# VHH binders against a4x776, part 31

Target 1, 306 residues: a4x776
Amino acid sequence: MSTSMSVARSLPGGPVAEQILAEVAQEVTQLRAAGVTPALATVLVGDDDASVGYIRIKQRQAVQLGFASPHVRLPASASQADLQAVVTQLSADTSVHGVLVQHPVPPHLDFDRAMQALDPEKDVDGMHPVNLGRLALGLPGPTPCTPAGIEALLAYHEVPVAGREVVVLGRGATLGRPLAMVLAQKRPTANAAVTVVHTGVPDWPRYTRRAEIVVAAAGVPGLVRPEHLRPGAVVVNGGVRYAGRRLLPDVDESCATVAGAMTPRVGGVGPTTVAMLFRNAVRAARRTRSSRTPVRLPDSGAPAGR
Short names: E, the ipSAE of ESMFold2; O, the ipSAE of OpenDDE; V2, 0.75 times the mean of E and O plus 0.25 times the DockQ between their complexes.

## First folded at step 15 (VHH; framework vhh_7pa5_2)

Design m06 (at its last look DockQ between E and O 0.79; V2 from the best seeds 0.00; counts 0 for: pae E 3.7 > 2, unsure alone 64.9 < 65)
Fold by ESMFold2, look of step 15:
Structure m06 (fold): chain B 306 residues (1-306), chain A 126 residues (1-126)
Amino acid sequence: as target 1 above (306 residues)
Amino acid sequence: QVQLVESGGGMVQPGGSLRLSCAASGFTFSSYAMSWVRRAPGKGPEWVSTISSRGGYTSYADSVQGRFTISRDNAKNTLYLQMNSLKPEDTALYYCAKGYEYTWTGSTKTRTFDYWGQGTQVTVSS
């Protein structure tokens, strides 16, 4: 990497994640003092070494934050009915507040169908169709983790978003689409003029060249290059693609010579996504305490920078 | 109301066999996994075996693997445990339970299942 690529202000996600997780830990402490032990259940299908490793990292983090971590392991041969039965059981269990089914599942299983059986209140990924509908309507509910993480990252680093021209490059269900909804919300950390473009738009660069903020969310390594940006633009590398353990960013590192600020390839958006998972989980546990006073959940906007 | 009624326990010599039954009512039996759990005198509950809703997947604790066989008859809403080559350490009160066992960490809770039967005593006599 050249010295010219180091001129953009770095927007690391690590400090953002640390702040969020510290707040989560405080909320867990408060809930436990009130007799509620937040519980994040994990479901693993099969015994693939990589998947086992990912779930163990999440379980370790959950315990460190003070969550109980019930776990269900199914063999790789489990049927769709078996997976849906586990999800239904966890949804009905009032001592379980969040549920995470480790993706990917074996090819004969339909992950999306299993997740539709999950109680939307326990959907820590924030991707259940009911929760995406809640996001669109501005109703309370778990929020998609990476979009929420990007909003928090921009707020933490004091990047102005309200009233700004933001281009989201990519329209995937897990990032590009929900991010556009998040950044358009009426609040100080969002309220942007959001344009969504994608590789199906032949001259998508004319949109990114005018944008004050560009979020790359296409999953196409090296797609965004310096000629696609206006000088001084803020660039968020939201797209994730891996070759083994190596993250292949959508944004070419040379963009740092033109951008005013840019997320690093490693330690950018990723840590914030993990932190938001636990934020959804602790909020789910808090909602069960709040609903015990026959009162609807508070109508709070998406998280502001903290 | 969920009801689970175990039967078939008794006294048996080491090396003998018993077959436990669990009659289930108050829920759609064929939609849920079922488990056996036992409690030996002075000990906490020990998971024994689980069978999936359609019977396609079974699992066993190491201590009973190869000696016990879990089965179910969804037409009769009945769960079974065939226990062979019984040992004195199998002496316990045996319960059937609705659902999968959760393996808990980071909690002082001991609850693994929402619904348990009354249990049936198995005594391996000496």
Scores: ipSAE 0.223, ipTM 0.644, lowest interface PAE 3.7, mean pLDDT 86
Fold by OpenDDE, look of step 15:
Structure m06 (fold): chain B 306 residues (1-306), chain A 126 residues (1-126)
Amino acid sequence: as target 1 above (306 residues)
Amino acid sequence: QVQLVESGGGMVQPGGSLRLSCAASGFTFSSYAMSWVRRAPGKGPEWVSTISSRGGYTSYADSVQGRFTISRDNAKNTLYLQMNSLKPEDTALYYCAKGYEYTWTGSTKTRTFDYWGQGTQVTVSS
């Protein structure tokens, strides 16, 4: 009896990203027709090959979607003041709707401090403290890209999230924390029972073995193993590291033997993150348009005394 | 209000030298990179040089590399451009600009600076 090891259903992010980007493209077209050219500014500090490559990809994608793509390159030796000055300048430019500062920046620079100079309305990463506060409060605003992408990915693949037990492994500012907030929101594609586990929880597998959905967000290669999962669980790999060009997932590939559904090693959450960036950008552009519409004060039509 | 006032332009012979100055006001000068841009007759604006806020980094267009030197005095809120070995091709209106240049793709805009001065004329002719 060949025990056909039931392989987990794949949850690719590519199709999700494609759908989102198509929607973005339509919105960009509409804005252009209305006389607004959405512009996504990018800031690169240094000449790290990987960073340069990522920026180029984003710029190309921006242009393909119909964005204008202003770009600023700072040398690796740029000061904190220089970086902040650029961010401030882009924030003040009314022709710029979104701003992306490529992470990481050189070690002598404080990325977070620089980002504080950014207009939260132009924060396409959704990582500005104001926007994270908005998220926490359930207020509208840019949502962190990776968490938003994960929600979209689960929704696209018709994975039930509402009312489900979700365990997030990791409490990082870029993924684990904001993801927990996102999935706890009162929305049909969220509204989950979310538990966050981290290095302070020695027996974290106790939680993941009960979870209907496990999202790995720790950035520890191979952290999630089959023995940590409930059979049939949905597994999302959000945490990734690179060894050169090789992607090292938090979720071991062997988890596919236990999981009911799992993101692939390549082409999982990554594509959706990028798509969400552009969604944030176009939405930012849309918001600026609405604010410029002069509130036509209703003409106080004096009642003709007849 | 941000103000940039260029000076030091003039007419020189080929091979001559000029030193441009830009007096800045209305902002914290030491906190911003500064740039020189020029516009030759019948041509679009051309980036010339940029200096970082503290002067630790400088960059130049290929056309002026080795001939021009950008500097700044933050105590005086002044930007400088030393131009040596001037060529007829250097003839242009030279502008002081606040900040780094934006290079645009996917737009009719190609370059953007935060603020520009009125410019100073440099003419290199025999």
Scores: ipSAE 0.449, ipTM 0.763, lowest interface PAE 0.9, mean pLDDT 91
ESMFold2 (binder alone), look of step 15: mean pLDDT 78; pTM 0.777

## First folded at step 16 (VHH; framework vhh_7pa5_2)

Design n01 (at its last look DockQ between E and O 0.74; V2 from the best seeds 0.00; counts 0 for: pae E 2.9 > 2)
Fold by OpenDDE, look of step 16:
Structure n01 (fold): chain B 306 residues (1-306), chain A 126 residues (1-126)
Amino acid sequence: as target 1 above (306 residues)
Amino acid sequence: QVQLVESGGGMVQPGGSLRLSCAASGFTFSSYAMSWVRRAPGKGPEWVSTISSSGGYTSYADSVKGRFTISRDNAKNTLYLQMNSLKPEDTALYYCAKGYEYTWTGSTKTTRFDYWGQGTQVTVSS
């Protein structure tokens, strides 16, 4: 009896991103028709080749979607005050709706401090403390891109999340923590029982082995192994490192022999993160439009002087 | 309301010098980078120079590098442009602009600043 080792169903992020970007494009078109050109500003500090490349990709995508793409480049020697001045300027510019500061910044700069100078309404990464607070409170606002992308990915592939046991492996500020908040929200595509495990939990496999959904968010290559999974579990690789150009996932590929569904090594969560960036941007532009609706002051009918 | 008022323009001979000033009001001057932009007759706006909020960093267009010097006095809310070795091709209306240049990528590359002054005319002619 050839036990046909059932390979996990693949959960690619590409189709998810395409759908989201298509929606964004439609919204951009509508805004333009209404006289609003959505603008996503990018800020690059330094000349790191990788960062320059990423900015170029984002700018091209922005243009393809119909965004204006203002760009500010600062030298690597820029001061903290210089970076904050740029962020403040972009925040004050009414023609700019979203602002992305490219990470990383040079080591002498405080990225988080610079981001605090950003208008939370223009935070397209969704990582501003005010927006994380909004998320925690269940209030509307920009959502962190990667967590939002993971929710969208699971939903697109019709993976049940509501009421399910989800284990998030890692508690980073950019992924694990905000993801736990996202998946705990009272929405059909969330509403999960979420457990966060981390380096403070010695027997973290105890939790992942019972989980229906495991999201790896630790940034430790090969951390998640088949023995850590419930057979048939859904596995999402959110944590990644790079060795040069090679992506090193938290989830070992052998997990596909135990998992029921799994994101691919390449083209999983990454594409969805980018799509969510643009979704946040267009939504920011929409919010700006709604606030500018001139309150028609009632025509003070000057009484016809007899 | 943001106001930028340029002064110091005039007519000079080739090789001459001018110093432009820009008086800024209506915003926290020391919190923003400032720039000079010029528009020659029949041409689009050309970025000339930028200075960071603190004055610690300056940048110049290749066309003016080594000849022009941007500076600022934050206590006086004033931006300066020292122009030396002026050439006929430097003839333009010179604008003070608030902030860094935004390079807007789209179908056409455009240069934008947050606010502009009314400009001061610089004419370099023999």
Scores: ipSAE 0.432, ipTM 0.781, lowest interface PAE 1.1, mean pLDDT 91
Fold by ESMFold2, look of step 16:
Structure n01 (fold): chain B 306 residues (1-306), chain A 126 residues (1-126)
Amino acid sequence: as target 1 above (306 residues)
Amino acid sequence: QVQLVESGGGMVQPGGSLRLSCAASGFTFSSYAMSWVRRAPGKGPEWVSTISSSGGYTSYADSVKGRFTISRDNAKNTLYLQMNSLKPEDTALYYCAKGYEYTWTGSTKTTRFDYWGQGTQVTVSS
């Protein structure tokens, strides 16, 4: 009826997130019926308005899903030892199942060092070095949220991934690297031929023009343009930058005229990242209630994990 | 085995002063924040003050701000509370607690600490 501004099918993340969060809420209900109140702790250092806002939203979402949300706020002047003491305390507390330290922290603090003090079983971001190691080996553990969200988004929209050529443009620790490991796993929603390229590869478009799926994960606004894609490619906009409130995605909007499917600028990957955070949290609480399979090296088939 | 032993309580008239001490053992004292919590007759536990592991950050309940001073000596594994300008409403059993207090939402918890001492009684009366 109306003329589309693009040929590309939209791949919104909202419906994906709604499905995941409904499953999380059901699992929280089951845990509470069994006498376990799942608890997602949040830690904020300083009073930065954006960080305060993000924490408030996460606290509201946690309570809405039935989690308890313990919170610790430290002044901006807190020392590294102070931050690590909070993380150590939360790690040891059996009534706390997941821990989230709001990033960024003030410049004098080392966020990565603080996260290394966290119990990897409570790492709802999936970014603790132990959990990244588990991912690399195909062992069970919390999966980094944005990569897991992208896999779920592609599966929800029935985008074939297994056996396909996927190019990840960007090699950051939070998205590009872990996404490559996620999509290479032996399972129907992954099992891809994954290539990681970045702006340091002079002819990176040679790779993206061949790809059936391109995930932009560089954080460089407008980096991916129509000439970088094969006709009909699926394009996932994982990397964004903000100028104030303005969202500046890596993928230029005009790519929709060449792509077969594309995540929208707003309401794409972002909602799935948030949903995966709570999925990691409820799974952490479920593991505390019961025994889990001992850690095994991947040498016999599909890796375990949720 | 974490052990916290409070001392220095007693009876004092309004406007008086007391200094509480807490001897800590069984853990690396300098790696943890420490708190004082009190329980008045007929009331639940009330957080009083927290000091960071290094001593660089302190916080106080509004009811004691300006009158109480928390401090620590990491070389002696000892936590202190200097209480000045005492009021009858400060009458309580005072506990030393290991760690930060969490602020809970989605729960009815008011205070929570993993480890508490036996407490030392402070009585302010005329």
Scores: ipSAE 0.284, ipTM 0.671, lowest interface PAE 2.9, mean pLDDT 87
ESMFold2 (binder alone), look of step 16: mean pLDDT 79; pTM 0.791

Design n02 (at its last look DockQ between E and O 0.14; V2 from the best seeds 0.00; counts 0 for: pae O 11.6 > 2, placed apart)
Fold by ESMFold2, look of step 16:
Structure n02 (fold): chain B 306 residues (1-306), chain A 126 residues (1-126)
Amino acid sequence: as target 1 above (306 residues)
Amino acid sequence: QVQLVESGGGMVQPGGSLRLSCAASGFTFSSYAMSWVRRAPGKGPEWVSTISSSGGYTSYADSVKGRFTISRDNAKNTLYLQMNSLKPEDTALYYCAKGYEYTWTGSTRTKTFDYWGQGTQVTVSS
């Protein structure tokens, strides 16, 4: 009975992710036929069970898509120099096209400093400062995964964005800031009037109440309520928090009674983020075919790894 | 130009010991992890051990744990492998290699090490 009161159209991310991953798999097949084996390397420091689990999922998906998946595990006691040496080695290795360092790292390590050693062309997260600069300038480069996923989700579900008022609630480096830059780009799936608000704006609801599209990116469960929306608005749950394995979205479910369309609590933006990671990775491998020579191993007498 | 020169191999009886050395040049040795790899007759390469750039951590294949010890002297640009309690199955050509070995999951390994030496022969026989 409660669902009979909902007026919001659902915007699931699963179909979007399926489409993107099918395209990635096809690109991987083409690269392999041309003698390039796409490789997404992962780095884990320590043995935290959650981090180990995330790596296994990414490795399995990579193999299913046809990537080679080299992995480096460092002990929790590894020094900053050890971590930076791994990143430098992977960055210089022409057989490795994308690199993902599993975050968080142990507290004695500086993740951001380690990532400065990474070749921006291998930055599958799209968060390297060089790539964020490319985004700001409208230059080619890997796009941050969640912002790219949100654009693709809106496009897939035929939500008009060009010329529309979009409010991004949240200003984090991983979502709110780069999303504003993505949706302001001059293209049919973007070209929006974008406003960024955050908890430092006391009357942020005055902005969300005008918006045709609201993207919640604050990481504050239940922050967005029906009184914060104009009737018929499109609402995207970008910001989430987990309590154990339970996903706690920024957008309260009651918003479905006012919104015209809304991402579901489960299976919304998340699947698109993962798909965009692999899209960035296969594009990195394709770029090396045009400007970098694939490495060829020596013939007889050379040992192989484990 | 990276150069790695292994030495210290030879013939020993089962239960004996050898110490292998690897002289490194052409790169900043202290900035890189180093590995030992071996190839037994008629078999493919087998990773033996890795040591971090500072020497702060080491790792070993199960087949050599407790018997082999990897070490390095960054002042002398030299990598070592102390091999104790040697067994006939340790008979192999031993190479030192620059860098970490990646653990590969995927259809085909493409590359493990960019640089390795010519190797030094270890033969364990009565």
Scores: ipSAE 0.268, ipTM 0.663, lowest interface PAE 3.1, mean pLDDT 86
Fold by OpenDDE, look of step 16:
Structure n02 (fold): chain B 306 residues (1-306), chain A 126 residues (1-126)
Amino acid sequence: as target 1 above (306 residues)
Amino acid sequence: QVQLVESGGGMVQPGGSLRLSCAASGFTFSSYAMSWVRRAPGKGPEWVSTISSSGGYTSYADSVKGRFTISRDNAKNTLYLQMNSLKPEDTALYYCAKGYEYTWTGSTRTKTFDYWGQGTQVTVSS
């Protein structure tokens, strides 16, 4: 009896990103037609090669989508005041709709403090404390890119999320925590029963083994193994590290032998994160337009004085 | 809509001086680095000078260094180029250009501009 080891269905992020970016491109076109050029500003501190590369990719994508892409480069020796001044200036610039500060910044700088100087309306990463507060309260605003991408990825691949048991492995501020909030929202593509497990939970596999959906968000290579999964579970790898250029996923590849569906090692959540960045940017531009529509006060017809 | 309108060009003798102006509108002028670019007859565009958004940093092509001075008045949304000791080789159409960068670190010679004006003609001839 040849036990046909049923390989997990792949959940690639590429097609998801393409769809989202296509929508963004359409919206950009519409805004341009209306006389608004969406602009995504990028800020880079220092000359880290990897960071420079990432910025270039984002700038290229921005141009392809029809964004203006102003760029600010600060030297590695820039002060906290210099960085905050740039962020403040970009926040005040009416021609700029979204602002991305490239992480990481040099060690002597406080990234979070700098981000607090950013107008939350221009936060395309969705990581500003005000926007995380909005998320927590179920209010509209920029959503963290990676969590938003994961929701979109699951939806695109028609993975049921509403009412399902979802375990998020990791409680980082950039992924685990905001993802838990995103997937708990009252939306058809969310509305899940979410459990967050972390280093404070010694027997975390107890939770993942019963989960219908497991999202790895720990940043620990090979942390999730087949024995930690319910057979047929959906597995999303959100946590990644790099050894040089090699991506090291939290989810071991052998999980495909137990999982019903799984994101690939390369081309999973990553593409969707980038797409969500641009979605946030174009939405920011739209909001700016709506606020500028002069409310035509009705002409108070002065009665013709007899 | 972004508009850049250059003025102040003309004909001068070698050793003479001109001051170019560029009136900017349609964007937050004070936020962007601004540049002058020139195009001589039969030649490609040549970068001349750049000034940071705040005016704290300036950069010049070697060909104009010590002779030209770039400045700006952010309250007036105006860019300037003071040109002294003009030479026949300075004859060109001079363009005001908006850069992509807010800051000029001198390391990124951004030869790319998103907007430029129609130009003002400078002719240096005896």
Scores: ipSAE 0.000, ipTM 0.270, lowest interface PAE 11.6, mean pLDDT 87
ESMFold2 (binder alone), look of step 16: mean pLDDT 79; pTM 0.787

Design n03 (at its last look DockQ between E and O 0.41; V2 from the best seeds 0.00; counts 0 for: pae E 2.6 > 2, unsure alone 64.2 < 65)
Fold by ESMFold2, look of step 16:
Structure n03 (fold): chain B 306 residues (1-306), chain A 126 residues (1-126)
Amino acid sequence: as target 1 above (306 residues)
Amino acid sequence: QVQLVESGGGMVQPGGSLRLSCAASGFTFSSYAMSWVRRAPGKGPEWVSTISSSGGYTSYADSVKGRFTISRDNAKNTLYLQMNSLKPEDTALYYCAKGYEYTWTGSPKTRTFDYWGQGTQVTVSS
């Protein structure tokens, strides 16, 4: 059973997400006043109730922030070529600034291959290989949402990162790897000495016990325990699993008795991920400064064209 | 440059049939969904039907379901609309359009297509 200490500072993500979304809303208002309506397109394949629900939440948030929200729905039986054609169309559409394909797609479809047909400038997830390459090279581009959320969470709570020893426990393509690149960037909210370890490193606790900041990104419930931390460390839980309805984070809650600050089990990093999606979307619209084009009928005898 | 040329329109009696064609050029036809849109006298544009790039999925407006059939021949870069059981309400200028139609949450329906043909007139009258 866990033991909580009143001295461990909580690092909730909800307030971070609220601040990010308020900034997004301001940027959307500015763009609309300049004649640009930001548009986040959504694509749903099939009618799975969970996926429908996720897309409706994102559509509602987009509209509340002032985005136009065009949508394309494909039947569950759609072919790989059909999905890639939708992505290609949305990539080419100058009135669409960001594209989100709801994951997971049906098992006969290759999500990653479909997303590679997407214009990297419209990649609101920040996971297109071109954008990961841009991240690695320090070139402009959207950043992956959860890593960006963690940087923002640490900044919001005034956790010093620059020059500090950060250990990322986990090496996944969606979190651990890109997070290491994000936190090593030369800027006041990053600029860290970053070490990536994982369960394949025999004495990985040797590294976490030296770290000023530990980010758990392994997806192994309860992996990080108090004996793995130096007293006063900042602990961020990036990975979770569920047992029924209960969140099972990588970080055991008893770590609060040793840590100086820690993300809560519920309402930690998670809320920031969706906020960063919309931040990527509004920035994409700012780069292109385009608006949605209404239906256009050609004049009599004129060839098709824009 | 994208070019779409519709043909096959004409006058027909109620209950009759017509087949529209659309010749496409200037893009890889087999990589894109295709749509038909119509504009009746005094009305705005109305989406009619969409066919996926492979031809494996089709969708129709409620007003034409069961009467119209969209098809494509990717070898000939041609889109078709078979119109059966025609009604006076089907009288319109019919356009071939490149792409899927979008739908919008909570807003008046707006359909966005980058490229259109010149249209072909269909007139259904007694």
Scores: ipSAE 0.299, ipTM 0.673, lowest interface PAE 2.6, mean pLDDT 86
Fold by OpenDDE, look of step 16:
Structure n03 (fold): chain B 306 residues (1-306), chain A 126 residues (1-126)
Amino acid sequence: as target 1 above (306 residues)
Amino acid sequence: QVQLVESGGGMVQPGGSLRLSCAASGFTFSSYAMSWVRRAPGKGPEWVSTISSSGGYTSYADSVKGRFTISRDNAKNTLYLQMNSLKPEDTALYYCAKGYEYTWTGSPKTRTFDYWGQGTQVTVSS
């Protein structure tokens, strides 16, 4: 009896991103028709080749979607005050709706401090402390891109999340922590029982082995192995490192022999993150429009002087 | 309301010098980079120079590099442009602009600033 080792169903992020971007494009078109050109500003500090490349990709995508894409480049020697001044300028510019500061910044700069100068309404990464606070409180606002992308990915592939036991492996500020908050929200595509495990939990496999959904968010290559999974579990690789150009996932590929569904090594969560960036941007533009609806001051009918 | 008022323009001979000033009001001057932009007759706006909020960083267009010097006095809310070795091709209306130049990617490619002054005329003629 050849036990046909059932390979896990693939959960690619590409189709998810395409759908989201299509929706974004439609919204951009509508805004333009209404006289609003959504603008996503990018800020690059320095000349790191990888960063320059990423900015170019984002700018191209922005243009394709119909965004205006203002760009500011600062030299690598820029001061903290210089970076904050740019962020302040972009925050004050009414023609700019979203702002992305490209990470990383040079080591002498405090990225988080610079981001505090950003208008939370223009935070397209969703990582501003105010927006994380909004998330924690269940209030509307920009959602962190990667967590939002993971929710969307699971939903697109019709993976049940509501009421399911989800283990998030890692507690980073950019992924693990905000993801736990996202998946705990009272929405049909969330509403999960979420457990966060981390380096403080020596026997973390105890939790992942019972989980219906495991999201790896640790940034440790090969951390998640088949023996750590419940057979048939859904596995999402959110944590990644790079060795040169090679993506190193937290989830070992052999997990596909035990998992019921799994994101691919390449083209999983990454595409969805980018899509969510643009979703946040267009939504920011929409919010700006709604606030500019001129309150029609009632025509003070000047009484006809007798 | 943001106001930028340029002064110091005039007519000079080739090789001459001028110093432009821009008085800024209506915003926290020290919190923003400032720039000079010029518009020659029949041409579009050309970026000339930018200075960071603190004055620690300056940049120049290739056409003016080595000849022009941008500076600022944050205590006086004033931006300056020292122009040396002036050439006929420097003839333009010179504007003070608030902030960094935005390079807008798209079709057409545009460069914009948040606020501009009314400009001061610089004419370089023999």
Scores: ipSAE 0.254, ipTM 0.671, lowest interface PAE 1.5, mean pLDDT 90
ESMFold2 (binder alone), look of step 16: mean pLDDT 79; pTM 0.796

